# VHH binders against Fibroin light chain (FIBL): the designs that were tried, part 15

Target 1, 244 residues: Fibroin light chain (FIBL), of Bombyx mori (Silk moth) (p21828)
Amino acid sequence: SVTINQYSDNEIPRDIDDGKASSVISRAWDYVDDTDKSIAILNVQEILKDMASQGDYASQASAVAQTAGIIAHLSAGIPGDACAAANVINSYTDGVRSGNFAGFRQSLGPFFGHVGQNLNLINQLVINPGQLRYSVGPALGCAGGGRIYDFEAAWDAILASSDSSFLNEEYCIVKRLYNSRNSQSNNIAAYITAHLLPPVAQVFHQSAGSITDLLRGVGNGNDATGLVANAQRYIAQAASQVHV
Key: E = the ipSAE of ESMFold2; O = the ipSAE of ESMFold2 at other seeds; V2 = 0.75 times the mean of E and O plus 0.25 times the DockQ between their complexes.

## First folded at step 4 (VHH)

Design f14 (framework vhh_nb_b201)
Fold by ESMFold2-Fast, scan of step 4:
Structure f14 (fold): chain B 244 residues (1-244), chain A 122 residues (1-122)
Amino acid sequence: as target 1 above (244 residues)
Amino acid sequence: QVQLQESGGGLVQAGGSLRLSCAASGYTFSSYYMGWYRQAPGKEREFVATISTGGRTYYADSVKGRFTISRDNAKNTVYLQMNSLKPEDTAVYYCAADFYIRLGSEEDYDYWGQGTQVTVSS
């Protein structure tokens, strides 16, 4: 299935002294070509925390705005069935209200199918989002979005379609490995940080792909849930290796 | 390991401004969430602001619109610009860093600075 890209041992020096987890992690971050993409899973964790907060309507509304904005912008920037985004936005809003995102996940396939029909424009949006935002003005999709979000929110939307329990488990496991302060756990945390997160971006980087290739993949029956589940399984396995 | 050193505190009149700086040593500054907390005499430590690795900011309601958190990864520094200061803002201000953080919980932070005193006179 999905192969997680890892630094070879010679790329991350093994001669770093015990207790220098921060140096190992920084060295790995410095060599990550997609640092901004690697932040996406942390941003999704923050969004999911906001969405899970009962009695905090403002945070839930903010999370919806962040996700709906990029979906509306992608819809507005591509010709064809702009109203396809309405189903995604409506099912996302319903997911926030009910705590069940199955409908949101199901709506993404058809939307990304629509995206696939207009890959040239979406590729321009990914690589030059500022320029395309100026040309299209406010979001024009059927959902009536009033804000335009940058391409980084596209990773947030894709990851948010995945099992939310993955982000909480990842946080706990990585923090535990980092705080263990032994060389093996520190190295595992560094590899997870630099090369596993976000799992979606790693799939990207292994091909000549772009975010448009990822979105097309989802539209063609490859869902982000499966990619995230594979990453989650790897993280759990890495944590288990500390005790072997 | 990340070491944090705050500066910029002091005495200021109500309505005035201060800019706090937190200099981080160690090699992983850009990988950390950075936050500011404060503790007034006889009170528990409370959240003020946080900034994610990607630059997203979150503020306590008591400081929203008056304080601005920012970071400069090239200088390994996080800042807290404090405007329209009130006597209620008097506290020791702490810089905090964590590799992976949940919003609003101080137990999530792995590293803390020594604190810098801010006193706002009426």
Scores: ipSAE 0.000, ipTM 0.115, lowest interface PAE 17.8, mean pLDDT 50

Design f15 (framework vhh_7nfr_2)
Fold by ESMFold2-Fast, scan of step 4:
Structure f15 (fold): chain B 244 residues (1-244), chain A 124 residues (1-124)
Amino acid sequence: as target 1 above (244 residues)
Amino acid sequence: QVQLQESGGGLVQPGGSLRLSCAASGFTFSYYSMSWVRQAPGEGREWVSSISGSGGWTYYADSVKGRFTIARDNVKNTLYLLMDSLKSDDTAVYYCAREGIYIVTGDSYGMDVWGQGTQVTVSS
């Protein structure tokens, strides 16, 4: 909520100079409050802690769906046990299927430990996003491979839940960073996406499951053609939008 | 320091076979999905194949299905590409790559670590 009111159309460029993408990222981060970034991280951890203490996990399905991408990215953006986030997502899915959430609760400790051990890096990224070096793909590597996060679908869902025009400019910046061959830019794009998701999640509850479905289902070996088609689509779209 | 180092490229005649290797260091190899991407002379990069961290899931470009096999050895931290029935069209520099977050499997723009590449030339 706070984050979506802090940007101005006059402050974020629509045109991105490829040679200056890192400076554009730094300027964009200047318009995101450190408190809002911290709140986004705390919200994910607190939702998971609340779920672990409650007996009605079925009614919490929407909250987990809304945070799945953030959980995956938060773990992936820091070094160490990248599987911790994937284990939380997979254990939750298993719990829904079986009606037994003991495994889900057991997965939270290692995840919080992983995040906690790397709080200094997270704080450094909040202040200086260009310092993030390399990402880890826990959803792909640990979740059995092929699980993909459809970046454009996630952003389309965010944009559909808001009528603020400044988000279109942020989407263009983040999309450019994502399509970069620079690993820092890709990691920063993912972190920005994770940061912006929580403020708008409550507005599109009926669509909240789509990101979780992408993480849980698409890559489980039953749609290899779909995975290849998506890869070709991203490549073609990046080629057609060099100047966006 | 995160590194990927390819080997096994060379000159081979049409219909021949090659085995490419990629040695990974500086990260927990088994946690990451890995890919092979190639670049032919005068062309852009083309995704070839991907394998999940466990090795349980594999994906291939239509141009190589039935001819190439991707494999990994998580004990040795090594990725492989077994190339059979090689064609002149397979001539390219082959890159080993680590898959990052927010990528479509096989999307070369989503790769966050790249090797230096190894040349494969298919010529009589």
Scores: ipSAE 0.000, ipTM 0.129, lowest interface PAE 15.6, mean pLDDT 53

Design f16 (framework vhh_7mjh_2)
Fold by ESMFold2-Fast, scan of step 4:
Structure f16 (fold): chain B 244 residues (1-244), chain A 122 residues (1-122)
Amino acid sequence: as target 1 above (244 residues)
Amino acid sequence: EVQLVESGGGLVQPGGSLRLSCAASGFTFSSYWMSWVRQAPGKGLEWIGRIYYSGSTSYNPSLKSLVTISRDNSKNTLYLQMNSLRAEDTATYYCARVHYEIWTGPDAFDIWGQGTTVTVSS
């Protein structure tokens, strides 16, 4: 375990390439223990519950993209379609740019299918925090293109920089990562930063109360299996409402 | 009114053991991470460890072979078991409620007890 505060200005260059930034950001994620990661899973379940109540995913596109980002990170060790969550985020940014969310909607079916098929592994993480493998390395490469570069590292930095427990140095790393990226991936870093960072910060702040209530319920004897069953039901409901 | 009250401090001989307690009131104890922190005379604060609401623990690596933190949520009580005490373990021991951020984990203490004093002397 390494923390971001172990890096001096001598070790973190002003203009950093993506590979170097990924290494630093991955070590910052390793600072978070398995218990903290299990709480993040509970947060995702609450977000999915709220999202499944929506009849119009286009009006909640940013919330869906946020959830896809969290699932992409937390489920990187889960077998299946690693590109499903990345495709949701990429098609969301395309929708914002073009005003056309048809591709975004088409990406939701495979994404919800991927998550739903693997929810038992997420349940195992809640019960056994070390059970699931989180990817904290370079961004997930998609089989069809290999063009998603350091997306997970950039996402980790965005999540870390949106919370008060990580300071301006992590935010500066995100900025340097954006500036040093090649033109093929520069747009991805720019759009996830511009479009996801403020909603992510707001979601975490708003979810703090909901997560406290979930933790209180679980701690007081509520059945975590029932919570997972409800999440599976919500994901199935969301998937059934998506036209592909 | 939110309150933490430590007890169990006192005089103990080198090599001895001692168990401290921290009684919580005024909040839902079972929903919070809790920590122990100590301060030796004339020194700064030293973090000992924390316990998640479920019982999982994380310790200061320099102390983890010497201490065990536990909790009893039905009694709203936090415990610190100390073994093989040395003169340098003489300190005021505080329990504290952990402020927890979901993604980044524990980052601050928002409620502190008044402390209980442990003196290790022959």
Scores: ipSAE 0.000, ipTM 0.124, lowest interface PAE 16.5, mean pLDDT 54

Design f17 (framework vhh_nb_b201)
Fold by ESMFold2-Fast, scan of step 4:
Structure f17 (fold): chain B 244 residues (1-244), chain A 122 residues (1-122)
Amino acid sequence: as target 1 above (244 residues)
Amino acid sequence: QVQLQESGGGLVQAGGSLRLSCAASGFTFSHYGMGWYRQAPGKEREFVATITWGGSTYYADSVKGRFTISRDNAKNTVYLQMNSLKPEDTAVYYCAAGPFSYYLSEPRYDYWGQGTQVTVSS
């Protein structure tokens, strides 16, 4: 089960720079000093290219897949980009099940090429938040028997299969930023959770109606147990869908 | 303790070359984009070049084809090779580190060096 307040208010999460999913969290944290969403998209693409260039996808596959999930969320409404991102996610889950990541590696080339060709369209959708939302059903244009095709479910399944500490680390990062008393800490935490970590951002929005109000409450001693429990519900729902 | 230390500046004749280095410490270098900016006397600080974690490079139009940015993650160092220097390249050059793969319109890097003077004579 998930426990919050795993770290003290002054303690930096131990695996923020390490581990499969923690590398995505650490790099997403780094984007927090800018509100330019186009730069965030470019930074996510650079993470994927760096990992592909290293040729060691098996050891970092979950971080790459989680990054593809972020891009899939931000590119919702671009059918080709959404399909390419879903292929990366589905190939990753196939690799976890089979122990063979060759298909996952092969999915990355088309994904980088397709997303890169449509960067201007992605920027337009980032500017218009009304276009940026999770798929309600199967991923746009992607299909196959017994596989994950819903972006929300696929993202949550990756969290469930690769790094169960992801939500605890993200919560501690947000709480630490709020408690730092940095004049930008609430805006920084709101930016990272709302735009760079889609499942957590959605839970924050649903829980408080406002990320800023939630962060203020947490800093004043209100617990965030409900927020973490809601995030776990999404993971559990996605995990149940992976087996069907 | 985060530190960025520039070196390699100096006096050079027009048409000459210089190589600037920026040594970084106190953060995970491979997770950061690195950039070079410059400020001439009486002018605003301007973008020169940036390099991303994946090695992608971007240049200001004024230096494109003459300057080359590169990085060595094993040494936590970023470099700026400056060729075909002109008197208008005279400025204090600053190294910057930030989470961005490309940053041009508003320089809001997390960390900045103290600068190194480059003077190009006629």
Scores: ipSAE 0.000, ipTM 0.133, lowest interface PAE 16.4, mean pLDDT 52

Design t_acid (from n04 with G54D G55S S56E; framework vhh_nb_b201)
Fold by ESMFold2-Fast, scan of step 4:
Structure t_acid (fold): chain B 244 residues (1-244), chain A 122 residues (1-122)
Amino acid sequence: as target 1 above (244 residues)
Amino acid sequence: QVQLQESGGGLVQAGGSLRLSCAASGFTFSSYGMGWYRQAPGKEREFVATISYDSETYYADSVKGRFTISRDNAKNTVYLQMNSLKPEDTAVYYCAAGTYVYISESHEYDYWGQGTQVTVSS
C-alpha cells in the first residue's frame, strides 16, 4: 500500500530535515493525544473496577453517571474506528433502562483493549522501536486480531484501523526516523523526546482537566436523577459523533 | 523521460488573480507529492505550497488564505490558484515532484520544472 523508494529495511537515512520531523511529530501528536486520553481513563479504572466489585451500580448513581460521562467524552474525542466506543455507550444506555449493567461491564474490556493497544504501540515506537511487536485486527475496536511482528505491518494496521489518514509520505518519514534512531542513537530520539515531552505534559493536563470538568459537571447538584439524565444526554451526543 | 511543464504565468495588477498549471509526464504522478516554490530576484528559492499524494495541502504563512493548491491525477497536473496578488508575490514559480511531501528544503524534491514568471504591478 505504501511506497518506499529511498529506504530499505537496514538503510541509514542521511540529512533528515527538522521540518519533516516536525510534520511527523504533529501527526504522531494526534495519536499521543488518544494515548493520553487512555492514560486518563486508566487512572479512573480503579473506580470502575471498584464499582464492579461492589455490585449494584444503581445504588451508586453518581459513580455510574461519572463513568458514562468519561466514556462519552472519550468516545467523542477518539478518532478512527468507533465500534468499541459505540458498544460501551449502547451497553450503558441499555443498563440504565433495564437496571442490568452486566453488558456494560462486559463491554469495557474490548474498549480498554482498543485504547490500550494504541497506547502500547505509540510507547513502543518512541522508547523501543527495534523491539516492536503488535497484535491487531483490521478494525481495532471490534474486529478479530492478527499478529504483527514488524514496523511496516504495525503501521499498516494503524492506517487500516484509523479514520485519520496517515499519508504514505508520513509513513516514509516515520520509517526514516525509525532507521535514523537505530543508527544515530541520540539525535532523532532526543529531538522526538524534546518535542513530545512538553506537549505530552500539556495534553495530559488537558485530558485530565477535561475529564475533571466532565466529572464535576456530571456530579453537579445533589439530584441522582438529574445526574443520570445528564449522562444519558452526553452518551447520546457522543453516539451521534461516532456513527455520523 | 521525466518532464514538468509550468504555464499560466504573466503580468497582473495588485489585487488580481492568476492560475498556474504544471503538467507532469514520465513518472507515476498519483504516487508523488507535488509542490510550488518561488524565487524573487536576489532572494533564495522559498516554499509556497505543497499537496500530498492523497490531497493533503500545506501553505507558507505568506500565502495562506490567498493561494490554493490542487491536483488532477487523471490529467497528471497540479494547479496553483493565486488570488489577491501583491507586489511581493513577484517571482519565478517552480513546480516540483517528490516521493515525499517537503515543505522546507527545495533540494529534497526529485524533479523540477523550469519555472514560470509572475509579475505583480503596484
Scores: ipSAE 0.000, ipTM 0.094, lowest interface PAE 19.4, mean pLDDT 51

Design t_bas (from n04 with G54R S56R; framework vhh_nb_b201)
Fold by ESMFold2-Fast, scan of step 4:
Structure t_bas (fold): chain B 244 residues (1-244), chain A 122 residues (1-122)
Amino acid sequence: as target 1 above (244 residues)
Amino acid sequence: QVQLQESGGGLVQAGGSLRLSCAASGFTFSSYGMGWYRQAPGKEREFVATISYRGRTYYADSVKGRFTISRDNAKNTVYLQMNSLKPEDTAVYYCAAGTYVYISESHEYDYWGQGTQVTVSS
């Protein structure tokens, strides 16, 4: 079983790193148990990559599902709803089994509502008049060694899987940050791309890898159904144990 | 200029031990996660171990219980203690650094060393 550790007063950053707002987010992320988040993220990412290479499902749908796994773990470090991320994964696996992805698309609205809340928090930490001296950080990597141009392709792929007008508004906010000449706003967009959208970027920039070596130690079966069930269980378990 | 320099590789007998070191420069080491990967001749690069900036660790199943990753922030160095070595551990070992690390996705690391050869004889 995967266990998500609750943040204690000793583990939550009590101050913002004087040089970098991005360090606050990175520290919050690191306060989650690395073993639990690494196993869950590896399982979700690799299973979803395998699913994307099988059948004839849209790459956009697979990319969105991979992103849900990352956000579920990032949301454990900030106020949010990990259950929305679990619902996206559950709806996606149901779609794979049934051939009907309407439920998957419907799950994206609440999930991206959570993303929007986190984006607003990140923006307030950096751009709030009391925090103008903090920056997200100048050098954040992205899957495939990509630069910020990859953000547009990644977000467009997510939007292609949804009919929600709310998702269009959130996309516009992030795209305004991306297109900003302000280094803080640009760094925030780069951070979001690197940390919230890296599986989406990877789908477009690299070949799917073998999942067998990475997943054999997690007590799952060797077929895709068993691996998908394991990822679904880990995300649902994480969601049920998160206290916000 | 950012650099990662591995050392400590060499030839060792099966059942023996080696300690690899990776000296880092040109970035704020204490804020970065560090990892070790290896590549055997004719094979793809595979994950070995990772350590977060807070010191949390994760290992590949093939090395769990035999290898230990650690770091010394005062020396800007990450270590890999390798015990009970087997011929199948023979590979070039690479050090990696990243602010956001995915164990399964090696390209998520920002910086890579040039590698150090480990050869385990029977």
Scores: ipSAE 0.000, ipTM 0.120, lowest interface PAE 17.7, mean pLDDT 51

## First folded at step 5 (VHH; framework vhh_nb_b201)

Design d_K (from b12 with G54K; at its last look DockQ between E and O 0.08; V2 from the best seeds 0.00; counts 0 for: pae E 13.4 > 2, placed apart)
Fold by ESMFold2, look of step 5:
Structure d_K (fold): chain B 244 residues (1-244), chain A 122 residues (1-122)
Amino acid sequence: as target 1 above (244 residues)
Amino acid sequence: QVQLQESGGGLVQAGGSLRLSCAASGFTFSSYGMGWYRQAPGKEREFVALISYKGSTYYADSVKGRFTISRDNAKNTVYLQMNSLKPEDTAVYYCAAGTYVYVTQSWQYDYWGQGTQVTVSS
């Protein structure tokens, strides 16, 4: 009646076998009108809901992180760019080819900084829904707006690092976003691809709890300013520990 | 719209039994853990029982052996069978739907019912 989640973890056993994130992302997706979602975005949404219903932590963390990034991109009335994502993708794939990951390590700060700025847009769905059509997504500026990256080499690395059948289906759909003439679709393709690069996925694996709290707060209709700040802090902390 | 509707509350003599039901709609019931909480006047809301989406059950120490939680996914309904009732069990009983999310290491409730009164007279 008055409070939810008032009771501490020590009142409810932590060994409950109900560790799923599907309800969290489903409620967050309800804040984005279906008329603002392309068919490809709707298909990704369904893959992520299924992934979030798996019993393992890694699948749930991936679904939560991707959902937050996609919703952030859909929240801006005027799309930003994908330059931070493209840079991390290209520097990673260059590192795989050369054995030298110095460029990739340098690309992480700007990328996760940009991810953190995008999380502010998610909170705007709750606190300023009527103003979102005038909002502008974050932009770093680069040639091609972040469309120029080695999509196939990145996905080769992603698929080689995982047994998940969800990723095979996701690849096909993200390729449609990548090949779209729509800049928002291209931006989403770049961010999904960057999120799934193995060292980047590790950051989201470690910070997924704070991102889940953010999406739950937004899904409950609450001002999530503090939850955004917390997610930004945990992402930055996890990013500082990345090694290849 | 999501709804959790409790029923089966009422007045019962000490030592008696009641069965509470909570009918759910507007969400994928089989993916949620379902719980019962209770609140007596002037007291904090307290945990009573929980059943996971896989059917594992958990109980507060004060009700173990007397209460049984169960679920019927075909009917989108969770039940609380309350036996050997005591005056101390008098409270408003709330149905809740939530998930235990490994990434947060916490049990998180998304939906609550309006509550049903249980009164146990001595």
Scores: ipSAE 0.000, ipTM 0.174, lowest interface PAE 13.4, mean pLDDT 81
Fold by ESMFold2 at other seeds, look of step 5:
Formats: structure tokens, C-alpha cells, sequence
Structure d_K (fold): chain B 244 residues (1-244), chain A 122 residues (1-122)
């Protein structure tokens, strides 16, 4: 049997990725035709490619996780909703405001379950491309379809928690997606915003290796069923360790 | 189902050598850093060696120059070559799979093996 632990070990130097994620991300993005990307999505794509070219793991992990989520949403022929993301955003911002994070902790299971369902869509680009237009994005069902959340409070928390220069530029672009009349754009805005909330970002930071392997498999045209399952499992395990 | 299975432990005379292997299954091996830890009876588990998913290696001061960690991604296996063994190296050796977490500046280990006994006699 195996157990999941986290250790702080000052004897181990950090391992810095030297640009590997940039090429993996670029190949994954090539799988999605430019005709399926709005101008705002193309702009996010460029920011994420630049983040993936940085020397630090955190930038590369963020670029990988966001890329996977965006490609997953673009892969659904019939969009789902943003309800899981909206719930985690609102429960987190309510927690910051009130000091009570019980609602946020309860929102994580449904959110990461929804993320996992979206990862299945990425593999469909490879193994079942002819049926993709009939694929349905996952939906929880809620009032407003997930458009009702405090976008500005969430981004205040995101920007306050990080000194990354990329996040200021990304905020402006994601705000255009948030304000779009297109439900796919709204869903992507919600998921990017939810991905970047500090405790959520830590889950993706910890699972980025498995997500990178998934994107590499998809980008190379490989059946990634096992890689999706591994990413889902690692995300769920990391989510159980969320500390607020 | 994830498995990390150590092998290659045993009894050896001081000054001798052993090669430990850890075979991995049920996860994407090439995306994980792989490490070796050891625990002597009544002691806390301590770091021995680590190899990142990119192949960078790190060693505890007590084993530098004597131990070599390596990995074979095609075989989903990490190795620990232990030379010039000392009685102080006697412990249960565990392999572990994890990633570096930049936010905490530490390695997080998701999976651990069952351990293999290494006994070094004088």
C-alpha cells in the first residue's frame, strides 16, 4: 500500500524546469484549430505560452493547468455550465469576507469532479474526433448557469496573493471573456478565475506533472485514457489537502 | 491501483555494495520525481536521495559520493546504487514518488513503497 504525505525538506534543492512545458503546451494548442478560438482566447494562449517559458515551476504549472482547462472547454460540442466554478469562487470570496470557509471546503469536491469530467473531453480530441461535436460539457445546473459570481472580488484576491506580472495582463483578457455574450467564453472565464484562487492554484501546482503528461499524450496524438485517469486521481488527492 | 515495489535489499558486509530497485505502476512515472528515504529502528524517516523528473539528482550529505540514484523511464524504475556501505546505513529503505511544490519550497510525496531492509554488518 501507499500513503500520501507532504514533507518540508530543506536539504532538497528545488528542481527548476528549463522550458519543457512551453513545447508541450504549444503542441496541445495546435490540436485546436484557430477558427475555434476567439481573439480573447488567442490572447490567453499567448500569455500561457510565455508563462510556460519561465524558469520557475509555479509559472509552468499554472500555464499547464489553465491550458488543459481551456482546451477541455473548447472540446465540448455542446457547452456545459460554469456552476461548479461559480460556487467555488463565491464560497471562497464569502470566506475571505466572513472568515468562514466551510462553504468553500464543501465546494471543492463538486468543482474538482467537474474539472475531471472536462479532462475526459481532452482525450476525445484524439480517440473520437468525429463524434466531438455531440459531446456535452459537464453541468451542475444552477440559477444563471454560473454567470453569477463576484468576478472582481475573486481577482482582487488572486492579484493580492501573487507578484506575477502575467496575472495583471491576464485579468484584463479574462474580464473580456467574463463580459462576453458567448456561454463558452463565460465558462472559460469562470474556470480560469477559479483555477487561480490561491488554494485552488495549489491543487493544480501539485498535480501539474500529471496534467503535463496528459497534454503531451494528446499533443502527440496518443490515446490518453490512462493519463486522464491519473490526472483525475492526483487532483482529487491534492484537493483533500487544501488548507485555508 | 498505484504500486511502488522495492527490491534488492539484504544483508551485506561493511564496505560492500547493494543496488536497490523500485518498480512503479498505476501512475505516470515520467512526471514524478523519485526519492529514497530510510528509517532505522526508533528513528524518524530521513532523506537519502532524489532524482527529479528531468533527471537532476540530490543526496543527503551522509551518502554523497557513495550512493548513486538513477531512473529508467522506459521501465518505470528508479535505482539506488549503494557503495562503501557502513553499519550506519542499516535501515528500511523506502522509495517515494512526488513533485516539488514551489509555494512551500518542498517536495510533496504522493506515494510510498512498503520498504526493503538493508542490514550492514561489521
Amino acid sequence: as target 1 above (244 residues)
Amino acid sequence: QVQLQESGGGLVQAGGSLRLSCAASGFTFSSYGMGWYRQAPGKEREFVALISYKGSTYYADSVKGRFTISRDNAKNTVYLQMNSLKPEDTAVYYCAAGTYVYVTQSWQYDYWGQGTQVTVSS
Scores: ipSAE 0.000, ipTM 0.203, lowest interface PAE 12.5, mean pLDDT 80
ESMFold2 (binder alone), look of step 5: mean pLDDT 88; pTM 0.878

